# Designs tried in a protein design chat: VH-VL binders against q0atu2. Part 226

Target 1, 119 residues: q0atu2
Amino acid sequence: MLDKKARIRTSREYRNVFEKGKRLSGRFLIIYYVENALDNNRFGFITNKKIGMAVIRNRIKRQLRAIVREYQGQVKNKHDIVLVARAGIGKSSFEGMEKDYIAIMKKAGLFARNANKID
Short names: E, the ipSAE of ESMFold2; O, the ipSAE of OpenDDE; V2, 0.75 times the mean of E and O plus 0.25 times the DockQ between their complexes.

## First folded at step 9 (VH-VL)

Design yd10 (framework fv_ivicentamab_arm2; at its last fold request DockQ between E and O 0.38; V2 from the best seeds 0.69)
Fold by OpenDDE, fold request of step 10:
Structure yd10 (fold): chain C 119 residues (1-119), chain A 119 residues (1-119), chain B 110 residues (1-110)
Amino acid sequence: as target 1 above (119 residues)
Amino acid sequence: EVQLVESGGGLVQPGGSLRLSCAASGFTVSDNYMNWVRQAPGKGLEWVSIIYRRSSTDYASWAKGRFTISRDNSKNTLYLQMNSLRAEDTAVYYCAREYGTWEYYFDYWGQGTLVTVSS
Amino acid sequence: AYDMTQSPSTLSASVGDRVTITCQASQSIDSWLAWYQQKPGKAPKLLIHKASSLESGVPSRFKGSGSGTEFTLTISSLQPDDFATYYCQQWDSYSGEAYTFGGGTKVEIK
């Protein structure tokens, strides 16, 4: 599980990201990202009813957290990042989600260009 | 030397089925993101399907339910099972390897195999 | 709306001409764009990746440039071997497809 300090937890924190951050759409994800004044990155996750039933939403959220945990060490520092699941993510594979996450993070300049799979 | 050799194309009636093969050499198919990309006569390139390194699969929206991508690791071969074929599926089908892990471009392509769906 | 808009669709040029092909993304993709060359009856051939990195064996007259939403493939001096169709490509960020190609640019002899 993500460290508590690595999580966006309050509505105010989420609002700040949505209002001041940049938006970028991926295949399965939309990310909102903004610089923070901390020494660490924080991640938030949004899975609304458009992606499916509660079981699906919970699965997707769990998978996204797993992906973020695995690659968080390669993300540029001092960012608040909110991941919003798109409707099609409910039918996606974990590997597809992972690949899309990396793609959108690279496009956003939050991942190093030479970032690789962690074995 | 990396090489992709496609086979299995031919003439098939609407509603028919066909299985394409892509024999790979010089690299291991299961270690790479392998894709099928098609091109209708006189038209552009269109992504069809991907098989991920851990065997998950994704498809273009129009291909879902009719096309199945798979691989045989022992033969180092990629396959595309095509069912319920339609006239609009007429195209040259290419197998293509994505370079590396998170590079998102195709460095090697097969020569392509022509699939013609006609009464 | 399409993630990739390529222009022009057709380009007539002569040997020695400077040729410019443009690819526009619907949103910023940093430098994650590839260019391919395809000749009639042949498979596409990778020319450039990451917007400006030239593949091994590709002549230096080919140049990829741009970032964000605007990208350009330039052939400084068109050679007979360069008459072909060119495609840009990215990992999709809107349509829901994994990969998206531009519509293609056919470079034909004037």
Scores: ipSAE 0.896, ipTM 0.950, lowest interface PAE 0.5, mean pLDDT 94
Fold by ESMFold2, look of step 9:
Structure yd10 (fold): chain C 119 residues (1-119), chain A 119 residues (1-119), chain B 110 residues (1-110)
Amino acid sequence: as target 1 above (119 residues)
Amino acid sequence: EVQLVESGGGLVQPGGSLRLSCAASGFTVSDNYMNWVRQAPGKGLEWVSIIYRRSSTDYASWAKGRFTISRDNSKNTLYLQMNSLRAEDTAVYYCAREYGTWEYYFDYWGQGTLVTVSS
Amino acid sequence: AYDMTQSPSTLSASVGDRVTITCQASQSIDSWLAWYQQKPGKAPKLLIHKASSLESGVPSRFKGSGSGTEFTLTISSLQPDDFATYYCQQWDSYSGEAYTFGGGTKVEIK
């Protein structure tokens, strides 16, 4: 997420994930994900104005980046993954967001087999 | 054998307070996500609150500010502090264990404890 | 409207009958739906999670199906032990801010 290689940066890159990728809805997040041609993962983050004021949206993005960083070593490589925050996420605790991320990533089959940090 | 045993229910006047306890055995409360769920007489189930593995908490909007979920790890016990009680808080209160850190269902429930709020 | 809509609210059936209970979410909840059985004076008991996964020890006559917005619990041959109230469960389909339960379906003896 700090690493330039791990970021989805352009509108075209985001649109590719939305148009070509699979979609999975969780409690607070929606993920879109697609295989890429790289040897690494890339992550993107979307918060919209329905979530709240800019301060709140920036906090949510920061929290989601922290969650992704914590678990990124357990994510299967070669995927572009966009996390879209749902309207109620601003009311969730950090652990509520984290739980939802784990849940949707596991359901999507994006965690490596025998990941020790999950559960 | 997993067991959850609620206690601390009783009759209380409007505006009063009660603390409910849920004694757990067969598992460690702090390794799990623990919930309170209530059921008014003759009515359906209503989620109240969750405490996460690292002690973050989330509440139903109607409970926020009046109810506090907590735990005592040395006693392996979950609590619900209920303040400013109203007649509509009359219900059987259940504690429930959420399965794992990546699911959203309750695999074990206690027997419940009745709270009656009336003059 | 949001929330689970569970139907019917009550049904009468005989031992051996096939019964069907439905839940509908206002927006897609993928397959994040659980079913519980509750007998009078008892706590709810988990039957099915992830819409169709039968919990260990639950009789095979119980079957869950559906995804997205429409979900069904079917009891293929009703037994005396199955007279109970059934609840579906997920989160508020719009925001996720609370776990939510359907209104319940009471299955009673005809």
Scores: ipSAE 0.721, ipTM 0.875, lowest interface PAE 1.1, mean pLDDT 89
ESMFold2 (binder alone), look of step 9: mean pLDDT 89; pTM 0.923
OpenDDE, look of step 9: ipSAE 0.841; ipTM 0.932
ESMFold2, fold request of step 10: ipSAE 0.670, 0.680, 0.628; ipTM 0.858, 0.859, 0.840
ESMFold2 (binder alone), fold request of step 10: mean pLDDT 89, 89, 89; pTM 0.917, 0.917, 0.917
OpenDDE, fold request of step 10: ipSAE 0.895, 0.893; ipTM 0.949, 0.950

Design yd11 (framework fv_ivicentamab_arm2; at its last look DockQ between E and O 0.62; V2 from the best seeds 0.66)
Fold by ESMFold2, look of step 9:
Structure yd11 (fold): chain C 119 residues (1-119), chain A 119 residues (1-119), chain B 110 residues (1-110)
Amino acid sequence: as target 1 above (119 residues)
Amino acid sequence: EVQLVESGGGLVQPGGSLRLSCAASGFTVSDNYMNWVRQAPGKGLEWVSIIYRRGSTDYASWAKGRFTISRDNSKNTLYLQMNSLRAEDTAVYYCAREYGEWEYYFDYWGQGTLVTVSS
Amino acid sequence: AYDMTQSPSTLSASVGDRVTITCQASQSIDSWLAWYQQKPGKAPKLLIHAASELESGVPSRFKGSGSGTEFTLTISSLQPDDFATYYCQQWDSYSGEAYTFGGGTKVEIK
């Protein structure tokens, strides 16, 4: 994500999603999501040491941000969404991460239309 | 009608190599997530590898470095190159298509091809 | 190794019996679970996806249920065609690194 408006930034914002949101586990990702009072979506990203060294965790965050950016136009509006990377994600190819994101977002009912379209 | 036909199995010595083929009809392999799954005689099913729609690949940890999944889109055919074969690689090898575009289930399987490593 | 623990490994039953097969994951997998039927010398056949959704052409006597960590496949009235081995499937619940299958349940005629 590049737009500051579309980012979850504070611990209070993250806590709201974890406390009031729904949770869905996929293969490589866990998402937490909740409706917000804004006119837009916001995304947050969490990695932990189980995934690997900092270089690996930073690469994964960059890849996840790229995936979210690619599909953000298809996400139903007015949601705060936190993506938590699971331990095995570091061994996945980029396409494996992308496949999992599409799968969990569709299962969560967060896509407004066909998810594979690139804007 | 969707059909998957494996070939290339047979008897090989330990340390040898073998290439399996999976000819597909009724759908385009490059539009789908294609997998290899194996089953040792009298044993359960074990996932081997996936090739994604854009050609990225992922492997079970034990297969990485020894097995290579690939495809030839002009022949609509999936391959599994197996090197440094061991007795524990003896199995029926299936190719399988994943259900839909965003799911993790295998809706079509080939008949399988038997690989025997005679150790 | 299997992350999914499937039980029983073998069961004997008669035509007309109600049979239940269970599958458990160590961690929640939501409803990302499939059930397959496999007859000797044949490829597995997908019966149920998403824990409870029957595939086209699968008889309604097959029913999948469960979510989270515990799942069941029930055959309400066993038919001769149902004597087979059944597998559950999704991914390793700890890491997601590999697709995983249960160890299988062989349903045999009494």
Scores: ipSAE 0.625, ipTM 0.852, lowest interface PAE 1.6, mean pLDDT 88
Fold by OpenDDE, look of step 9:
Structure yd11 (fold): chain C 119 residues (1-119), chain A 119 residues (1-119), chain B 110 residues (1-110)
Amino acid sequence: as target 1 above (119 residues)
Amino acid sequence: EVQLVESGGGLVQPGGSLRLSCAASGFTVSDNYMNWVRQAPGKGLEWVSIIYRRGSTDYASWAKGRFTISRDNSKNTLYLQMNSLRAEDTAVYYCAREYGEWEYYFDYWGQGTLVTVSS
Amino acid sequence: AYDMTQSPSTLSASVGDRVTITCQASQSIDSWLAWYQQKPGKAPKLLIHAASELESGVPSRFKGSGSGTEFTLTISSLQPDDFATYYCQQWDSYSGEAYTFGGGTKVEIK
């Protein structure tokens, strides 16, 4: 699990990301990201009913959290990042989601220059 | 130099099986995202399957259950096992590598191998 | 399959002509679009990725543009070597297909 301090928790925090942040769309994910005034990154996760039943949505959230945690050390610091799961994500393998996450994060320029993790 | 060479195509009866091979050189198959894409005679391109770096696989909806993508790391070769073949499966089958790690396009293609399903 | 409309299906043109091919997605794919050229009996050849990035060795007369749902491949001055079929390609976020190709545009001699 992500540390508490690494989570976007409040509606106000989410709104700030949506209103002030940049948006990029990947295959399975849409990310909204904005710089924060903290010394750490915070992540938010959004799944909606288009993905599927609650069990599926919860699974997707768990998987996304796992992916985010895996690459957390490679992400540029001081960012609030919201991951919005797209409808098709429920049909994706874990690696497919991971690949999409990495792709979209790279496109966003959110990985640190010294990032050395390949997969 | 990167090279992909498909083989294994030929004439097969409906309901039959066939295994295609794609021998790669100039790069390591297991370190890349490898795909099969087919093209029926006089028709467009259609994605078939992908195998991810860690071995997970995804398939086109129509391919699930009949097609299996795999690889032999020791031979640096990609495979496509095709079962229960149908006339509509007649096509040139290409193996294709996705570019790098983080984008969704195919930078290298094999010459293709023709599969003809006919009674 | 994910909706990917490519137009026109066939295009007749002469050497020196400006050629425009359009690819339309049913929903935004940002800039995750590639263009390929295919000649008879040959595998597709990557021309452009990320909607507008020209691959190495591809003549500058090829230009990709667009974002979101509308994309265009332009050949500023058609050359004899350019008569071929062109395909756009995207990822698929919904249907379960990893990738979707446009229907293709055959550029033939007028």
Scores: ipSAE 0.729, ipTM 0.906, lowest interface PAE 0.7, mean pLDDT 93
ESMFold2 (binder alone), look of step 9: mean pLDDT 89; pTM 0.920

Design yd12 (framework fv_ivicentamab_arm2; at its last fold request DockQ between E and O 0.71; V2 from the best seeds 0.79)
Fold by ESMFold2, fold request of step 10:
Structure yd12 (fold): chain C 119 residues (1-119), chain A 119 residues (1-119), chain B 110 residues (1-110)
Amino acid sequence: as target 1 above (119 residues)
Amino acid sequence: EVQLVESGGGLVQPGGSLRLSCAASGFTVSDNYMNWVRQAPGKGLEWVSIIYRRGSTEYADWAKGRFTISRDNSKNTLYLQMNSLRAEDTAVYYCAREYGEWEYYFDYWGQGTLVTVSS
Amino acid sequence: AYDMTQSPSTLSASVGDRVTITCQASQSIDSWLAWYQQKPGKAPKLLIHKASSLESGVPSRFKGSGSGTEFTLTISSLQPDDFATYYCQQWDSYSGEAYTFGGGTKVEIK
């Protein structure tokens, strides 16, 4: 599971990423990311109420956390990264979300060398 | 050298079935997102189906329930089973590799196989 | 659902001409746009991914640009090998279609 220290927790921390970070949009996700002063990465997850009811939003967050956990060893350190689920994500399968995460993390330059090895 | 070779096209009556094959070489099918795309004579390109690396599948709405994408990893071969064929399914069917280096783009295509649905 | 409007549908040009074709998405797709070339009787060939990145082996006279909703493909000096039909392609997150293509632009010899 994602370590407690690898989570963005406070409003201040989220605001810092949104205000100072770079933004990149994929098919189902938007990421905001900024270098931090820590030795590790931190992740945050936002599900807009327009995605659906709380049960659906919680399912999406759970799936995104699982995806992030699987690839966390590939992510370059010292970044705060917020994943914002787009309205259309409810139509995606788990693998569709996973594909989008891989695509946007590669485009952002946040994965380590040789993206083909993350299979 | 990456190669994709489709086969199994031909003339079939409405309501009939065909199974298309796409033999791949120079890469591993299951390491990529594999797609079928079709093109009716004199018309544009239309996405049909995808099989994800872990085996999940998606279909265009008009193909659901009639078409089935699958693969045989031991033969490095992609398939499209087409049932309940209609005249509007007449097209050249291409298999296409999506992942290569980037998701969301088809970097290699086969030569296509023609399916004609006619009485 | 996402639409992809491609213009013009047909373009007549001479060798050496500069040609530009346009695709417009109904919703922002950032820069996730591909361009394909298709010659008669042949499969499509990927020319450009991520709106502006040339594929290996594609001549530098091909240039893609744009982001958001408006994208262009420009051929700076048309060669005999460039008479073909060109398609743009995007992803779609709202319909049952994972990908949609523009209607195509046939570039013909004048």
Scores: ipSAE 0.749, ipTM 0.887, lowest interface PAE 0.8, mean pLDDT 90
Fold by OpenDDE, fold request of step 10:
Structure yd12 (fold): chain C 119 residues (1-119), chain A 119 residues (1-119), chain B 110 residues (1-110)
Amino acid sequence: as target 1 above (119 residues)
Amino acid sequence: EVQLVESGGGLVQPGGSLRLSCAASGFTVSDNYMNWVRQAPGKGLEWVSIIYRRGSTEYADWAKGRFTISRDNSKNTLYLQMNSLRAEDTAVYYCAREYGEWEYYFDYWGQGTLVTVSS
Amino acid sequence: AYDMTQSPSTLSASVGDRVTITCQASQSIDSWLAWYQQKPGKAPKLLIHKASSLESGVPSRFKGSGSGTEFTLTISSLQPDDFATYYCQQWDSYSGEAYTFGGGTKVEIK
């Protein structure tokens, strides 16, 4: 689980990302990302009912948090990043989800150049 | 040099089984996302299956329950087990590697192997 | 599978002609689109990825453009070597399938 410091927690924080950030769509994820004025990254997670029942949404959210946590140290600093799960993610494997995360984060240029876990 | 060489195609009766092989060279199959794509005579390309780096698999809806993608790391070979074959499964079957930099396209293809299902 | 409408299905053209092939996605896929060229009896060959990035060794007369739901492959001046079938390709999100191809466009000599 991500530290509280690494989480987007308030509606205001989410709105800021949606309004000022860039949007990029992957196979299973949509990311919104914007630079922040902090010394750390913050992540937000959104799972809608279109994904499935609450048990599925909670599972997906847990898996996304695990993925973000795994690669957190390789993401460029000073970013607020919101992950929105797409409807099809409910049928995805963890690997599929992870691949999509890496793919869209890389496309967004959010991984540090010295990142070594993405080989 | 990267190479993919399919084999195992041939004539089979409806309801029969066949296992296709794809021998890879110049790269490690288990370190890549490998796919099968087929093409019926005079028709377009159709995705069949994918195997992820850590072994997760996905299938086209029509392939589920009849087709199984696998690999042998010691042989650096990809496989497609096809059961309960139907006339509409007649096609050239290609191995295709996804680009290794976390993308969603195929950078290398084999020359394909022909599977003909006919009584 | 996602709907991927490719048009036209067949295109008759002459050497030197400007050729345009279109692919339309049912949902926005940003720039996650690739184009392939296939000649009879041969495997598909990657031409363009990420909607507009030309693969190494592909002539500059090939151009990919578009984003979101509409994409175009343009051959500025058709050469004899360009008579082939072309396919667009995207990922598939909702169906559970990984990839979807367009129906193909056969570029034949007029």
Scores: ipSAE 0.896, ipTM 0.946, lowest interface PAE 0.5, mean pLDDT 94
ESMFold2, look of step 9: ipSAE 0.640; ipTM 0.857
ESMFold2 (binder alone), look of step 9: mean pLDDT 89; pTM 0.924
OpenDDE, look of step 9: ipSAE 0.830; ipTM 0.928
ESMFold2, fold request of step 10: ipSAE 0.741, 0.723; ipTM 0.889, 0.872
ESMFold2 (binder alone), fold request of step 10: mean pLDDT 89, 89, 89; pTM 0.919, 0.910, 0.918
OpenDDE, fold request of step 10: ipSAE 0.865, 0.893; ipTM 0.937, 0.945

Design yd13 (framework fv_ivicentamab_arm2; at its last look DockQ between E and O 0.58; V2 from the best seeds 0.00; counts 0 for: pae E 3.7 > 2)
Fold by OpenDDE, look of step 9:
Structure yd13 (fold): chain C 119 residues (1-119), chain A 119 residues (1-119), chain B 110 residues (1-110)
Amino acid sequence: as target 1 above (119 residues)
Amino acid sequence: EVQLVESGGGLVQPGGSLRLSCAASGFTVSDNYMNWVRQAPGKGLEWVSIIYRRGSTDYASWAKGRFTISRDNSKNTLYLQMNSLRAEDTAVYYCAREYGEWQYYFDYWGQGTLVTVSS
Amino acid sequence: AYDMTQSPSTLSASVGDRVTITCQASQSIDSWLAWYQQKPGKAPKLLIHKASSLESGVPSRFKGSGSGTEFTLTISSLQPDDFATYYCQQYDSYSGEAYTFGGGTKVEIK
C-alpha cells in the first residue's frame, strides 16, 4: 500500500491536478500530472463505473496501486499524478497494464526513457 | 544468432481450428515479450496477440475469444491457437519479438506461416 | 479505427530519387515509432526505431524523423534494393490495441 504521504486524498488536490495539470492518454490509462511543492510524488486513482462492477474497479485500483508502488522510485519527484482507468482496462492483463503505465509515464517525461523494470 | 521459425499453417475450413508454432533460438522466449502479427494477402500488418514475460496475455479486440497465445518454456516455442476461423483470418502469421522490455518495436520476425481459411 | 495514417499508399520512383514516406498518428506519441521494410514473400525488417534510430546494418540513406503526431521516413537516394513496402508502427494506441501499423507504402519502380 502506498504511504499516506504518497496519496492524493482530498477533492481539492484532485481538482488542482485536473485543472492545472497536463493530460496524456495511453492504452489503458489516462494520466493527469502537475508539479507540486512537496519533496515527494502523490498519486491518485480513478476507476469509473464504465470499467465494470465494483469488484472489477477495486481490483483495477489495487493493481494500479501495486504498479505505482513498484516503480515509485523511478518516477521524477515533485509531481501530483492522477491515474484514470480507461474502459478497456477491466479486461487487461496486469503486465499489459504495467507496460502501459510505463509507456505513458515515459511519454509524460515522468519516467526515464531508458528505465527498465526493477528485478 | 536469433532466429524465429513459424510452422503449422495450412488450409482449414471455416469454423475450423489451427495451432501455429514459433520455434525460437538464440534467445529465451520466456524472457521476452513475444507477439503474433498477421498479414492478409496483399494487405498490411495487423497485431494479433502478445505474451508477456510473466505469462500474461493480451489480444487485439477482434482476436479475443478466438485466439490464444501461449508458450512452452521447455521447448522455447511460442504458440497461437486459432479457433472458429473465418475467411478473413486468411493471412501470413508472423511471430515477432519485441526488443527489450520498454522499447515497443519488433526487432526479430519469423518467416511467417500461411493460414488459408476456405471452404 | 486506425491510429496511424501512412501516406502515400503507393509511390513510383527511380533509382537515385529522394523518397519521403509519412506516418501520422491520431494523437501525440513519444518516440515509439518504428519503420519496417518488407519485400514480397518476406517478413518485415526493422529499419528504424525510436523515430530516428537506425537499426544496425541499415544503410545510412534511410532516415527517420519527426515527433508528436507526424513522422517521416526518408530515403535520400533510392537504390534498386529499396523497392519494397514500408510500414510505420507505434505503441500506446488510444484505440486499445497494443500495437498499430500504418497502412503501408509500396515503393515501386517508375
Scores: ipSAE 0.843, ipTM 0.932, lowest interface PAE 0.6, mean pLDDT 93
Fold by ESMFold2, look of step 9:
Structure yd13 (fold): chain C 119 residues (1-119), chain A 119 residues (1-119), chain B 110 residues (1-110)
Amino acid sequence: as target 1 above (119 residues)
Amino acid sequence: EVQLVESGGGLVQPGGSLRLSCAASGFTVSDNYMNWVRQAPGKGLEWVSIIYRRGSTDYASWAKGRFTISRDNSKNTLYLQMNSLRAEDTAVYYCAREYGEWQYYFDYWGQGTLVTVSS
Amino acid sequence: AYDMTQSPSTLSASVGDRVTITCQASQSIDSWLAWYQQKPGKAPKLLIHKASSLESGVPSRFKGSGSGTEFTLTISSLQPDDFATYYCQQYDSYSGEAYTFGGGTKVEIK
């Protein structure tokens, strides 16, 4: 349920993040991120076949979108951010994915509102 | 002052069950990530399970299906239900509080309770 | 599975000695490493987090250092209370196993 402006849509947009962005790995996620020229953030989500069948991959994408939406107000603006699900993510609970997202975003220095929600 | 006190350990035959308890004081268990970690005699530390703030749980692969982490918020108490016990489950079991929302290390530990699985 | 290699397994030392314990990760974990002390019959106690940040109340003779793949815990002048087993723990979680401990280093009286 991300706003349309907050979505990475095209192959060109995804490629820009992968080619020019920074990469950080976490327990269940990898993020790639780069500054953009917009006034807002954009998010992309990638799952691959190693994770499981389409039903499982779609469930994981929905869960990741929900996590991103919950914390989007705390993310520093003007970034394109791609979340890549690692093969083991299907074994994680929702809160395990959420914890990993918080950890990787904090390690990347991408949270701006750490005092009221993110430690 | 943060305190964690484990109980419920003892001698049990292979195939048996035990429920461990961890009484917490000085903080609220449901506001924190709570964990069980075990240590076989003369061996190192091994993570067992986590319960997240909203009640989701995750397990080490070898514990899943046999062990269940839970809590009772009204008693501020963490539990580990252990079923189908084996000799290799013989260990001191510690409860531990995880620091913050995004790190994976433990700032407070209980004194542990010994589980011995022997014919 | 992810490996944290801790060395030596056992170390004999005298009071007053400078003691160094090494922990090696199979891949870079930046500085996301903790050190614990465990005395016989007692629970582990957190000494150091983020490779070098000393926990409150831990004596200043303990020093953590390193980043990437190699980390050390140094005790500048060993005291009687320091005879214990020391564990490192990585928490970068890049291996999919979040709570990986080293095998431990037992510091014994010579």
Scores: ipSAE 0.341, ipTM 0.773, lowest interface PAE 3.7, mean pLDDT 87
ESMFold2 (binder alone), look of step 9: mean pLDDT 89; pTM 0.912

